VHH binders against Serine/arginine-rich splicing factor 11 (SRSF11). Designs and how they scored, part 17

Target 1, 81 residues: Serine/arginine-rich splicing factor 11 (SRSF11), of Homo sapiens (Human) (q05519r33to113)
Amino acid sequence: EVIQVTNVSPSASSEQMRTLFGFLGKIDELRLFPPDDSPLPVSSRVCFVKFHDPDSAVVAQHLTNTVFVDRALIVVPYAEG
Below, E stands for the ipSAE of ESMFold2; O stands for the ipSAE of OpenDDE; V2 stands for 0.75 times the mean of E and O plus 0.25 times the DockQ between their complexes.

## First folded at step 21 (VHH; framework vhh_7z1x_3)

Design o1 (from r2 with A97V F109I; at its last look DockQ between E and O 0.05; V2 from the best seeds 0.00; counts 0 for: pae O 5.6 > 2, placed apart)
Fold by ESMFold2, look of step 22:
Structure o1 (fold): chain B 81 residues (1-81), chain A 122 residues (1-122)
Amino acid sequence: as target 1 above (81 residues)
Amino acid sequence: QVQLVETGGGLVQPGGSLRLSCTASGFTFSSYAMYWVRQAPGKGLEWLSGISGSGGSTSYARSVKGRFTISRDNAKNTLYLQMNSLQPDDTAVYFCVKEGTYTGSTYEIDYWGQGTQVTVSS
């Protein structure tokens, strides 16, 4: 029920990510790396989204290649072991 | 062939200190930001700290600011995390992470080490 979202624009906020993925289902947890308030200069961020319903995580992978802010997202399942 | 190898984990008593190391190979170490991320048993990933390629900029999660210090030695291709005042809630697997990068045409994924276990217990 966790997805890894990569190639996230460094100008995208955690609230923008929550809005986008929240259309697909209830989110139990969302973590953006580096976080919103980080001063670290980066060219991309990675976001982990845990959905309440695992089916939402399967549907979310179809957002791969969707342009968000300025580039296409890559959405893959995340295996927690 | 990016490789990240964490060392320095182990069992430590509350209030103790531990220094983690991450040796990098297969890329130009000084060109990339590096992160420390941890995962406690049964919990989600927690971003702890990051450092720019040059070492000139650092960032810390509030939960570890003042207790943990990130640093790097670019001559030795090594990233460090000095952890002080450790408490049982710091028990986790600690991962060294190389940033993913986007050049406007090419995206390079983030790379993760295998992790090192830190256990804080009496």
Scores: ipSAE 0.632, ipTM 0.837, lowest interface PAE 1.5, mean pLDDT 91
Fold by OpenDDE, look of step 21:
Structure o1 (fold): chain B 81 residues (1-81), chain A 122 residues (1-122)
Amino acid sequence: as target 1 above (81 residues)
Amino acid sequence: QVQLVETGGGLVQPGGSLRLSCTASGFTFSSYAMYWVRQAPGKGLEWLSGISGSGGSTSYARSVKGRFTISRDNAKNTLYLQMNSLQPDDTAVYFCVKEGTYTGSTYEIDYWGQGTQVTVSS
């Protein structure tokens, strides 16, 4: 029920990510790295999204290659632990 | 291939200090920002600190600011995290992370180390 989203724009916000993936289902947890309040410049960010419904995670993978903000997202399953 | 190996974790008493190291290989170390993330038992991932490729810029989460210090030695391909005034709620697995990079035509994903266990207990 967890996905990893890579190639996230440095200008994307956690709220924008929550809005995007929240459309697919209820989100139990969302983490964006580095976080929004980090002034550290990076070329790309990574987002982890834990869905309440595992089916939402499957659907989310179809967002791979979807342009978000300024670049195409890569969405894959993520195994915790 | 990219490799990140964290070391320096262990058991320490409250108020104690630890210095974590992350040895990097398989990429031009100084060209990438690095950061530390931790995961405590039963909790999600928490971003702690980041440092630019040159080491000229650093940032910290509120939870560790003033206690933790991030640094790097680009000649040794090593990232560090000096942790002072450790408390029980600092107990977690600590990961070093290499930023992902998009050149405009090619994307290179971020990389995470295997992590090192830090346990703070009396």
Scores: ipSAE 0.249, ipTM 0.655, lowest interface PAE 1.2, mean pLDDT 92
ESMFold2, look of step 21: ipSAE 0.591; ipTM 0.819
ESMFold2 (binder alone), look of step 21: mean pLDDT 85; pTM 0.845
ESMFold2 (binder alone), look of step 22: mean pLDDT 85; pTM 0.850
OpenDDE, look of step 22: ipSAE 0.019; ipTM 0.316

Design o2 (from j2 with A97V; at its last look DockQ between E and O 0.58; V2 from the best seeds 0.00; counts 0 for: pae E 7.9 > 2)
Fold by OpenDDE, look of step 21:
Structure o2 (fold): chain B 81 residues (1-81), chain A 122 residues (1-122)
Amino acid sequence: as target 1 above (81 residues)
Amino acid sequence: QVQLVETGGGLVQPGGSLRLSCTASGFTFSSYAMYWVRQAPGKGLEWLSGISGSGGSTSYARSVKGRFTISRDNAKNTLYLQMNSLQPDDTAVYFCVKEGTYTGSTYTFIYWGQGTQVTVSS
């Protein structure tokens, strides 16, 4: 029920990511790295989203190649542990 | 191929200290920002700290700021995390992380190490 989203724009906010993936289902946890308040410049960010419903994670993978903010997202399953 | 190997984890009492190391290979270490993240039992990943390629810039999560210090030795291709005033809530697997780019594209991803277990318990 966890996905990893890579190629996230440095300009994307955690709230924007939550809005985008929250449309697909209830989110139990969302982490964006580095966080919004990090002053460390990066070329891209990575987001982990834990959905309450595993089916939402499957659907979320279809957002791969969807342009968000300024670049195409890559959404893949993420195995915890 | 990029390799990240974390070491230095272990069992410590509350208030104790540990120093984690991450040995990097397969890329020009000094050209990349590096990060520490952790995953506690039953919890998701938590970003802890980042450091620029040169080491001139650092950042910290609120949860560890003032207790943890990130540093790097580019001559040794090694990333460090000095962990002081450890608390039970710091119990987790700790990972060092690097950004990566897909060959032939501008798309990015991240590299992970195997992680090192840190257990804080009396």
Scores: ipSAE 0.020, ipTM 0.386, lowest interface PAE 5.2, mean pLDDT 88
Fold by ESMFold2, look of step 21:
Structure o2 (fold): chain B 81 residues (1-81), chain A 122 residues (1-122)
Amino acid sequence: as target 1 above (81 residues)
Amino acid sequence: QVQLVETGGGLVQPGGSLRLSCTASGFTFSSYAMYWVRQAPGKGLEWLSGISGSGGSTSYARSVKGRFTISRDNAKNTLYLQMNSLQPDDTAVYFCVKEGTYTGSTYTFIYWGQGTQVTVSS
């Protein structure tokens, strides 16, 4: 029920991500890494989204290759390392 | 294949210290930012700290600033987290995380280790 959203613009905020994925269903948990206000210079951010309904997580994976802010998102199931 | 292996977790009393290590392989370690993230029982994921590829820039969550220190040894492909003044609410699984990127010709994805358990109790 958790998806990993990668290739997220360093300029994207947690509120923007919550708004985007909230259209797909109720969100139980959303975390953006690094946080919105981190001074760490990174190439991209990652967002983890847990949906209440597992079907929302399946639908969310179709956002892969959708441009958000300045680059295309990559949405995959959460995987162990 | 990218591999991240965390070690150094365990049981510690309140006020104690632990140093976590993360050995990385399968990528150019010095080219990527690295993070520590934890998940406490019944809580969501919490980003703790990050360090740039060179080690020149670091950042910390307010909850751990002043108590935890991130560092890296690029010659040994190893990321560290020194944890001091540990308290029961630091009890969690701690994950080593590699930053990821996307390019038009190559996908470089975020990777997580398997995690190491830290338990702080008296």
Scores: ipSAE 0.013, ipTM 0.360, lowest interface PAE 7.9, mean pLDDT 78
ESMFold2 (binder alone), look of step 21: mean pLDDT 84; pTM 0.839

Design o3 (from j2 with I110M; at its last look DockQ between E and O 0.62; V2 from the best seeds 0.00; counts 0 for: pae O 3.5 > 2)
Fold by OpenDDE, look of step 21:
Structure o3 (fold): chain B 81 residues (1-81), chain A 122 residues (1-122)
Amino acid sequence: as target 1 above (81 residues)
Amino acid sequence: QVQLVETGGGLVQPGGSLRLSCTASGFTFSSYAMYWVRQAPGKGLEWLSGISGSGGSTSYARSVKGRFTISRDNAKNTLYLQMNSLQPDDTAVYFCAKEGTYTGSTYTFMYWGQGTQVTVSS
């Protein structure tokens, strides 16, 4: 039900990420690291998405290598603990 | 290989303080920005704070700003999080993190430590 998205562009917004993955299913939680309002420059960002439907998380992994904004995303399942 | 080891967690009463440490190895510590994140029971990860490689720049989540202070000692390869005015909803596993790069590419990801438990309870 949770995925980790890496190689997220520093220019991508949390809203853009929510829109992208929201097409796959209802999102219970989305966290972008660092957040949009962070003044700390980074080369890339990480996004965690918790889907309401576990099947959505499986489908989301197929977005791996999809170019978003300026680089290819890597989407993998994320296990807590 | 990159290793991040968090320590300093424990049980504290509301209003108390803790100082977390993250010992880094396997990379040039001062070349990387470092971050603290946490995961509360039944919740996802929450970004808390970041600090540049040199330590000259810091940032904080609204939830901890004014209470938590991030710092680093590059000579000791150690990241710190001073936590003051702790509240019950600060109870979580706390992790330090840094950016990584996939071998042979410019693609990036994040490294995480094993975490340290912080419990705030009366």
Scores: ipSAE 0.047, ipTM 0.479, lowest interface PAE 3.5, mean pLDDT 90
Fold by ESMFold2, look of step 21:
Order: sequence, then structure tokens, then C-alpha cells
Structure o3 (fold): chain B 81 residues (1-81), chain A 122 residues (1-122)
Amino acid sequence: as target 1 above (81 residues)
Amino acid sequence: QVQLVETGGGLVQPGGSLRLSCTASGFTFSSYAMYWVRQAPGKGLEWLSGISGSGGSTSYARSVKGRFTISRDNAKNTLYLQMNSLQPDDTAVYFCAKEGTYTGSTYTFMYWGQGTQVTVSS
């Protein structure tokens, strides 16, 4: 039920991510790494999204290669390790 | 191959301290920002802190600011997290993570290790 959204623009906010993935289903949790207010200079962020319905997580992986803000997202299942 | 190995977890009483270490190999350690992330029982991942490759810039989640200190020793390829004033809510598996990066043409994934368990209870 958790997906990992990678190659997220450092300019993207958690609210923008919630809006995009919220069209696919109810979101139980969304975490942006580093968070919106982090001063740490990075070239990309990672967003973890837990959907209420696991079918939404499967659909969300089809957003891979969709340009969001300034680059194509890479959406994969959450992996340990 | 990127390898991150966390150590230093354990059982501690409320109010206690622990220092976590993360030994890195398989990449140029000083070139990448590093993070600490945790996962509490039954909860999602929580980003805690990050440090730039040089160590010149740090950031902290509000939940740990003032209690936790991130640092790195680039000569030893080691990342640290000093955790003070620990409370039961800090109980989690703690992960060291290497930032994912984008050059405008090539994306390199974020990577993290197996984690180390921290338990805060009487």
C-alpha cells in the first residue's frame, strides 16, 4: 500500500504531491524527504505515499515518466533495506 | 555497491541517550547528503535529520530539534546521530540513508540500510 515517489523536484511541496496523488485515491500518509521547510540543499526529493486502498498504489506506479514541476517522476513500490 | 550499516541501537530508559553510527561504503561518502530516518511500530517512515556532504549544512525535523544532533566524519566514512532526552515515542527502527540525486539527465536512487532498533521504555 506504500509507494516511493522519487526524482521529485526540490521545488515541489508536500501539498502539490498530495494534490497529484490524491486524485488516485484516499491518502493515509504522505511524507516528503527532506520536508518542505528543510534548508538542506538537495537535487531531488523522495515522497512516500500510503494509500487507503492498495489498488490506488498499483495505479499510482503508472505515473512513472510523468513530468511534474520540472522532471519526470519515478514511482516504485516501497522497499526495505 | 552502496552499503550502509547502522549500529548503536538498544534499550534505554526515558531521558537517556544513545549515539547511532552508520558506516558507508561503495560510493564517495563526502559527495552526498546523508539522512537519518525512523519507523516506529505500526507507523510510516519519518525523516529526522540531514547533513550536507561537507557537513556544513544540517536540518532537523521539529520532533527532534534540540534533542538530536547529526554529524559526520568523512575520514572514517561514518555518519552519526546523537540522541538525547529520549522518550517512549522515540522507539523505532532507525535508518541511515544516502540522498538520491538528479543531474538533469541521470537520477540516482536514495539508498538505506537494514536499520538499528532503538527501544525507550522502563
Scores: ipSAE 0.462, ipTM 0.756, lowest interface PAE 2.2, mean pLDDT 88
ESMFold2 (binder alone), look of step 21: mean pLDDT 81; pTM 0.807

Design o4 (from j2 with Y35W; at its last look DockQ between E and O 0.63; V2 from the best seeds 0.00; counts 0 for: pae E 5.5 > 2)
Fold by ESMFold2, look of step 21:
Structure o4 (fold): chain B 81 residues (1-81), chain A 122 residues (1-122)
Amino acid sequence: as target 1 above (81 residues)
Amino acid sequence: QVQLVETGGGLVQPGGSLRLSCTASGFTFSSYAMWWVRQAPGKGLEWLSGISGSGGSTSYARSVKGRFTISRDNAKNTLYLQMNSLQPDDTAVYFCAKEGTYTGSTYTFIYWGQGTQVTVSS
């Protein structure tokens, strides 16, 4: 029920990510790396989203190639082992 | 093929220190930011620290600022995390990670090492 969202703009905030994926279902956890307050210059961010309902995670993968902020997101399942 | 190998984990008493190393191969190490993240038992991933490709910029999560120091040796393709004043709540598997990039027409994934266990217990 966890997805990995990659190719996230360095300008995107965790709140913007919560708003986007929150339309798809209840979010149990969302973590954006690096976090919102990091001064580290990076080329992109990664976001992990755990949905309460696994069906929301399946639907969320269809957001792959959706432009958010300045670039297209890549949304794939995350196997946490 | 990108590979990251963490070493230096182990059992340490509260208040102790450890130095973690991450040896990198399969990419131009000096061109990418590197991170340390950890995962405590039963918890999600926690981002700890990052360092720019040149080593000129660093960042720390508030939970570790002042206790942990990230560094890199670009001649040896090695990332380090010096951990001081360790507490039981620092017990976790520690991973190094290479940032993902957007390079115009191609995208690279975030790459993770296998992790090294750090246990802080008396």
Scores: ipSAE 0.116, ipTM 0.544, lowest interface PAE 5.5, mean pLDDT 81
Fold by OpenDDE, look of step 21:
Structure o4 (fold): chain B 81 residues (1-81), chain A 122 residues (1-122)
Amino acid sequence: as target 1 above (81 residues)
Amino acid sequence: QVQLVETGGGLVQPGGSLRLSCTASGFTFSSYAMWWVRQAPGKGLEWLSGISGSGGSTSYARSVKGRFTISRDNAKNTLYLQMNSLQPDDTAVYFCAKEGTYTGSTYTFIYWGQGTQVTVSS
């Protein structure tokens, strides 16, 4: 039920990511790296989203190649642990 | 190929200190910012700290600021995390990470190491 989102724009906020993926289902946890409050100059950011419903994670993978802010997202399953 | 190998983890009492190391290979170390992240049992990944390629800029999560210090030795291709005043809730697997680029594209992703276990317990 966890996805990894890469190629996230440095300009994207955690709230924007939550809004985008929250449309697909309830989110139990969302982490954006680097975080909004402690950013470093980076080319891209990575977001981890844990959905309450595993089906939401499957649907989220279809957002791969969707342009968000200024670049196309890559959404893949992420195995914790 | 890119390799990140974390070491230095172990068992420590509350209030104790540890120094983690991350040995990097397969890329020009000084050209990339590096991060430390961790994953506690049953929890998601948590970003802890970052340092620019040159080491001139650093950043910390609120949870570790004032206790942890990130540094790097570019001559040794090594990233460090000095952890002081450790607490039980610092127990986690600690990873070093860097940006990567997909071959033939401008798309980026994150590399992770295998991690090193840190356990804080009395």
Scores: ipSAE 0.034, ipTM 0.456, lowest interface PAE 3.3, mean pLDDT 90
ESMFold2 (binder alone), look of step 21: mean pLDDT 81; pTM 0.809

Design o5 (from j2 with Y102E; at its last look DockQ between E and O 0.67; V2 from the best seeds 0.00; counts 0 for: pae E 6.7 > 2)
Fold by ESMFold2, look of step 21:
Structure o5 (fold): chain B 81 residues (1-81), chain A 122 residues (1-122)
Amino acid sequence: as target 1 above (81 residues)
Amino acid sequence: QVQLVETGGGLVQPGGSLRLSCTASGFTFSSYAMYWVRQAPGKGLEWLSGISGSGGSTSYARSVKGRFTISRDNAKNTLYLQMNSLQPDDTAVYFCAKEGTETGSTYTFIYWGQGTQVTVSS
């Protein structure tokens, strides 16, 4: 299962996101948009996390409203069906 | 209501070019960064490129740098992706996306279009 994490601080790195969500379960893939080294000035970033165990994705949604770096995250399911 | 509509996809031969367009409505287009993202068959979502609201700053994923060019026409509320030197592994559905921001709450959201299919095959 894949989750979409929005309202991510522009200063947050993919390693910081992997550390946070990796606590909840093994991550098969994580992608941060824009990437860590992008010079693009944005007000927020989006991160997609694919967990090995889909139940980890359900638990991860409880991180919604958790302040990370400088703002509260929004964690929602992402479905490609 | 934010609406994003991608067009310009199609079938091209390896080495070919396509220009994708994304028409935006329901928000002040020039105030937000815009992205291009793709999803290849059997793969996760891949961020490709972004452009600032003014168009003054751009960024590219390493996989497309030098081949793809993002641009925008704020008078037409349209985002573009010029894709050159296309290869079979560029085959994907391509989406434009709007930078998320607060809507009067403490949260920021991102929006996606329906996507346009690009197929690169002999």
Scores: ipSAE 0.019, ipTM 0.421, lowest interface PAE 6.7, mean pLDDT 78
Fold by OpenDDE, look of step 21:
Structure o5 (fold): chain B 81 residues (1-81), chain A 122 residues (1-122)
Amino acid sequence: as target 1 above (81 residues)
Amino acid sequence: QVQLVETGGGLVQPGGSLRLSCTASGFTFSSYAMYWVRQAPGKGLEWLSGISGSGGSTSYARSVKGRFTISRDNAKNTLYLQMNSLQPDDTAVYFCAKEGTETGSTYTFIYWGQGTQVTVSS
């Protein structure tokens, strides 16, 4: 039910990420790393999305290679530690 | 290969303090910004703090700002997190993290260690 999204643009906002993946299903939790208000520059960001429906997480993986903002996303299952 | 080893976790009472350490190897430590994140029971990964490679810039999540302090010793390849005024909802596994690129890939990833358990309970 959790996915990891890598190669997220530094210009992408948490709200944009929520909108994108929220289309696939209800989101229980979304974390963007680093967060929008971080003053530290990064070349890429990571987003973790926990879907209410595990099927949504499976569908979300098909967004791999979808260009978002300025680069192609990589969406994989995430196993919680 | 990138290796991050978190230490310093433990059991503390509310209001107590802990100092976490992260020993880094497999990369030029001072060239990378470093971060602390945590995962509480049943919750997702939460970003806490970041520090630039030189240590000249820091940032904090609202949840820990004023209580936690990130620092680094580049001579020792070590990242620190001073945790004061700890609360029960600070209970979590704490990880240090860095961004990087895998060999042969054009994509940036996040690396972290196995984590260290912090438990705040009376």
Scores: ipSAE 0.024, ipTM 0.444, lowest interface PAE 4.2, mean pLDDT 89
ESMFold2 (binder alone), look of step 21: mean pLDDT 80; pTM 0.808

Design o6 (from j2 with S52Y F109V; at its last look DockQ between E and O 0.05; V2 from the best seeds 0.00; counts 0 for: pae E 10.0 > 2, placed apart)
Fold by OpenDDE, look of step 21:
Structure o6 (fold): chain B 81 residues (1-81), chain A 122 residues (1-122)
Amino acid sequence: as target 1 above (81 residues)
Amino acid sequence: QVQLVETGGGLVQPGGSLRLSCTASGFTFSSYAMYWVRQAPGKGLEWLSGIYGSGGSTSYARSVKGRFTISRDNAKNTLYLQMNSLQPDDTAVYFCAKEGTYTGSTYTVIYWGQGTQVTVSS
């Protein structure tokens, strides 16, 4: 029920990510790296989203290559550990 | 241009049924995955169901699985959502959604319609 989203724009906020993936289902946890308050600018960010419904995670993978803010997202399943 | 028009919404009693339709235009309907989503009062958008590929594989959110059925008629460019055993919590605006490709690229975009109101109340 966890996905990893890469190629996230540095301009994207945690709230925007939650809005985007919240469209697919209830989110239990969302983590964006670096966080919004990070003092270190980066060229790309990584987001982890844990969905309440595992089916939402499967559907979320279809958002791969969806342009968000300024670049195409890459969405894959993520196994913790 | 891509257009999605939802119809079929209305007022229904708990336990009742409705069938929503989405008429698509402006693209090759059969080539794209289609979805239903909804937005309840004061809540965010919720994905409900998807139908994928020419083989018509389907998926459902846990909240509607066993009650709702997604289908499509490619000859009519129409997407359907059969909703059975409706509950008050199903009250929402229902939207038809589509995955598309941005012109001139391989990037995916999402389209949706104006929505149709479904109200479940005794």
Scores: ipSAE 0.007, ipTM 0.257, lowest interface PAE 8.9, mean pLDDT 87
Fold by ESMFold2, look of step 21:
Structure o6 (fold): chain B 81 residues (1-81), chain A 122 residues (1-122)
Amino acid sequence: as target 1 above (81 residues)
Amino acid sequence: QVQLVETGGGLVQPGGSLRLSCTASGFTFSSYAMYWVRQAPGKGLEWLSGIYGSGGSTSYARSVKGRFTISRDNAKNTLYLQMNSLQPDDTAVYFCAKEGTYTGSTYTVIYWGQGTQVTVSS
């Protein structure tokens, strides 16, 4: 099960994202864009998290509006469009 | 509606060069950072390069630094990737991507093109 996390601080690292969402369940894949070593100045980052257990993805959506680093996260299901 | 269309892929010999293009529509191109990413057969996504909206700031993954050059033409809504000294392990589908941003109570996500195949073999 995959969630999309937007409004991520450009200062947030993939390690910090793994720590936050790893508390909710085992993570099969995590991708942060742009990646940790990008020097490109961006206004926000996006993170995709695939949980082993689909129930963890449902719980993770309740982190919407939780401030992480310097801004409130938006957590939604990843939708094919 | 955001659209990104990659072109310029193909078959090339080791040591050869290709130039990829990405034509963008549906947004103010000059206001956003743009990226190139690739996916090799059976592998995950690899971020390659990014460029700021003005074109003044660029970045590269270590695996391609010195061989690949990102650029943009804001008048033509087009992003480019010049790829030199290509090696067989550069074989992949290459995607362009638009950065996501927060706009108050509205969020945006990274948009991806459909990709263009690059194959490096002799």
Scores: ipSAE 0.006, ipTM 0.246, lowest interface PAE 10.0, mean pLDDT 77
ESMFold2 (binder alone), look of step 21: mean pLDDT 80; pTM 0.795

## First folded at step 22 (VHH; framework vhh_7z1x_3)

Design aa1 (from o1 with D110Q; at its last look DockQ between E and O 0.06; V2 from the best seeds 0.00; counts 0 for: pae O 9.5 > 2, placed apart)
Fold by ESMFold2, look of step 22:
Structure aa1 (fold): chain B 81 residues (1-81), chain A 122 residues (1-122)
Amino acid sequence: as target 1 above (81 residues)
Amino acid sequence: QVQLVETGGGLVQPGGSLRLSCTASGFTFSSYAMYWVRQAPGKGLEWLSGISGSGGSTSYARSVKGRFTISRDNAKNTLYLQMNSLQPDDTAVYFCVKEGTYTGSTYEIQYWGQGTQVTVSS
């Protein structure tokens, strides 16, 4: 039920990510690493999205190679460890 | 091949301290930011802290700011997390994470260690 969204622009906010992935289904949790307010200089972020419905997570992986903000996203499943 | 190995977890009483270590290999350690992330039982991932490759910049989640200190020793390829004033809510598996990076044309994925268990209980 969790996807990992990588190659996320440092300029993308958690709210922008929630808007994008929210079109695909109900989101139970969304976490952006580093968070929106982190001063750490990074060249990319990663976002974890937990969907209520696992089918939404499968559909979301088709957003791989979609340009968001300034670069193509990579969306893969994440197994909770 | 990138490898990250966490050590230093264990059982500690409330109010206690632990120091976690993460030994890195398979990449130029000083070139990458490193993070600590935890996952409590039945909870999602929580980003805790990050440190730049040189060690010159750090960042903390509000939930741990003032209690936890991230540091690195680039000569030993080791990342640290000093955890003070531990409470039962800090019980979790703690992961060492190497940042993913983007050069404007190529991207490198992030890598995760296996995690080390920290249990705060009387």
Scores: ipSAE 0.453, ipTM 0.755, lowest interface PAE 2.2, mean pLDDT 89
Fold by OpenDDE, look of step 22:
Structure aa1 (fold): chain B 81 residues (1-81), chain A 122 residues (1-122)
Amino acid sequence: as target 1 above (81 residues)
Amino acid sequence: QVQLVETGGGLVQPGGSLRLSCTASGFTFSSYAMYWVRQAPGKGLEWLSGISGSGGSTSYARSVKGRFTISRDNAKNTLYLQMNSLQPDDTAVYFCVKEGTYTGSTYEIQYWGQGTQVTVSS
């Protein structure tokens, strides 16, 4: 029920990510790296989203290549551990 | 092609009311859930409300529950948001959103309108 989202824009906020993926289902946890308050500039960010319903994670993978803010997201399943 | 056009925004005093409309085209309107989302200056996106395709089910964020009412007229392909008891922190751009759908092999992404400005100020 966890996905990894890469190629996230540095301009995207954690709240924007939560809103985007929240339309697919209930989110139990969302982490964005680096966080919104990080002073270090980066070219790309990574987001981990844990869905309450595993089916939501499956659907989320189909958002790969969806342009968000300024670039196409890459969404894959993430195995914790 | 999918099109969503929001209208009804404007300037209103605290305690006032507005009714937003979203006119949809390019898809079978009644087959899709619709949502209202807003973005205040310098803040992230905030989900406000959702309504099922038939209109039989609705949901609301805590921040607007009891004040905002979502509805739809499927014969007119129109989504509505009745906003009562408006507060300054309701100032934002308001978007109507069409849900994404998974057909089993392909996912159709959500669609957003261009938004309508709502300003609550004395």
Scores: ipSAE 0.007, ipTM 0.258, lowest interface PAE 9.5, mean pLDDT 88
ESMFold2 (binder alone), look of step 22: mean pLDDT 85; pTM 0.846

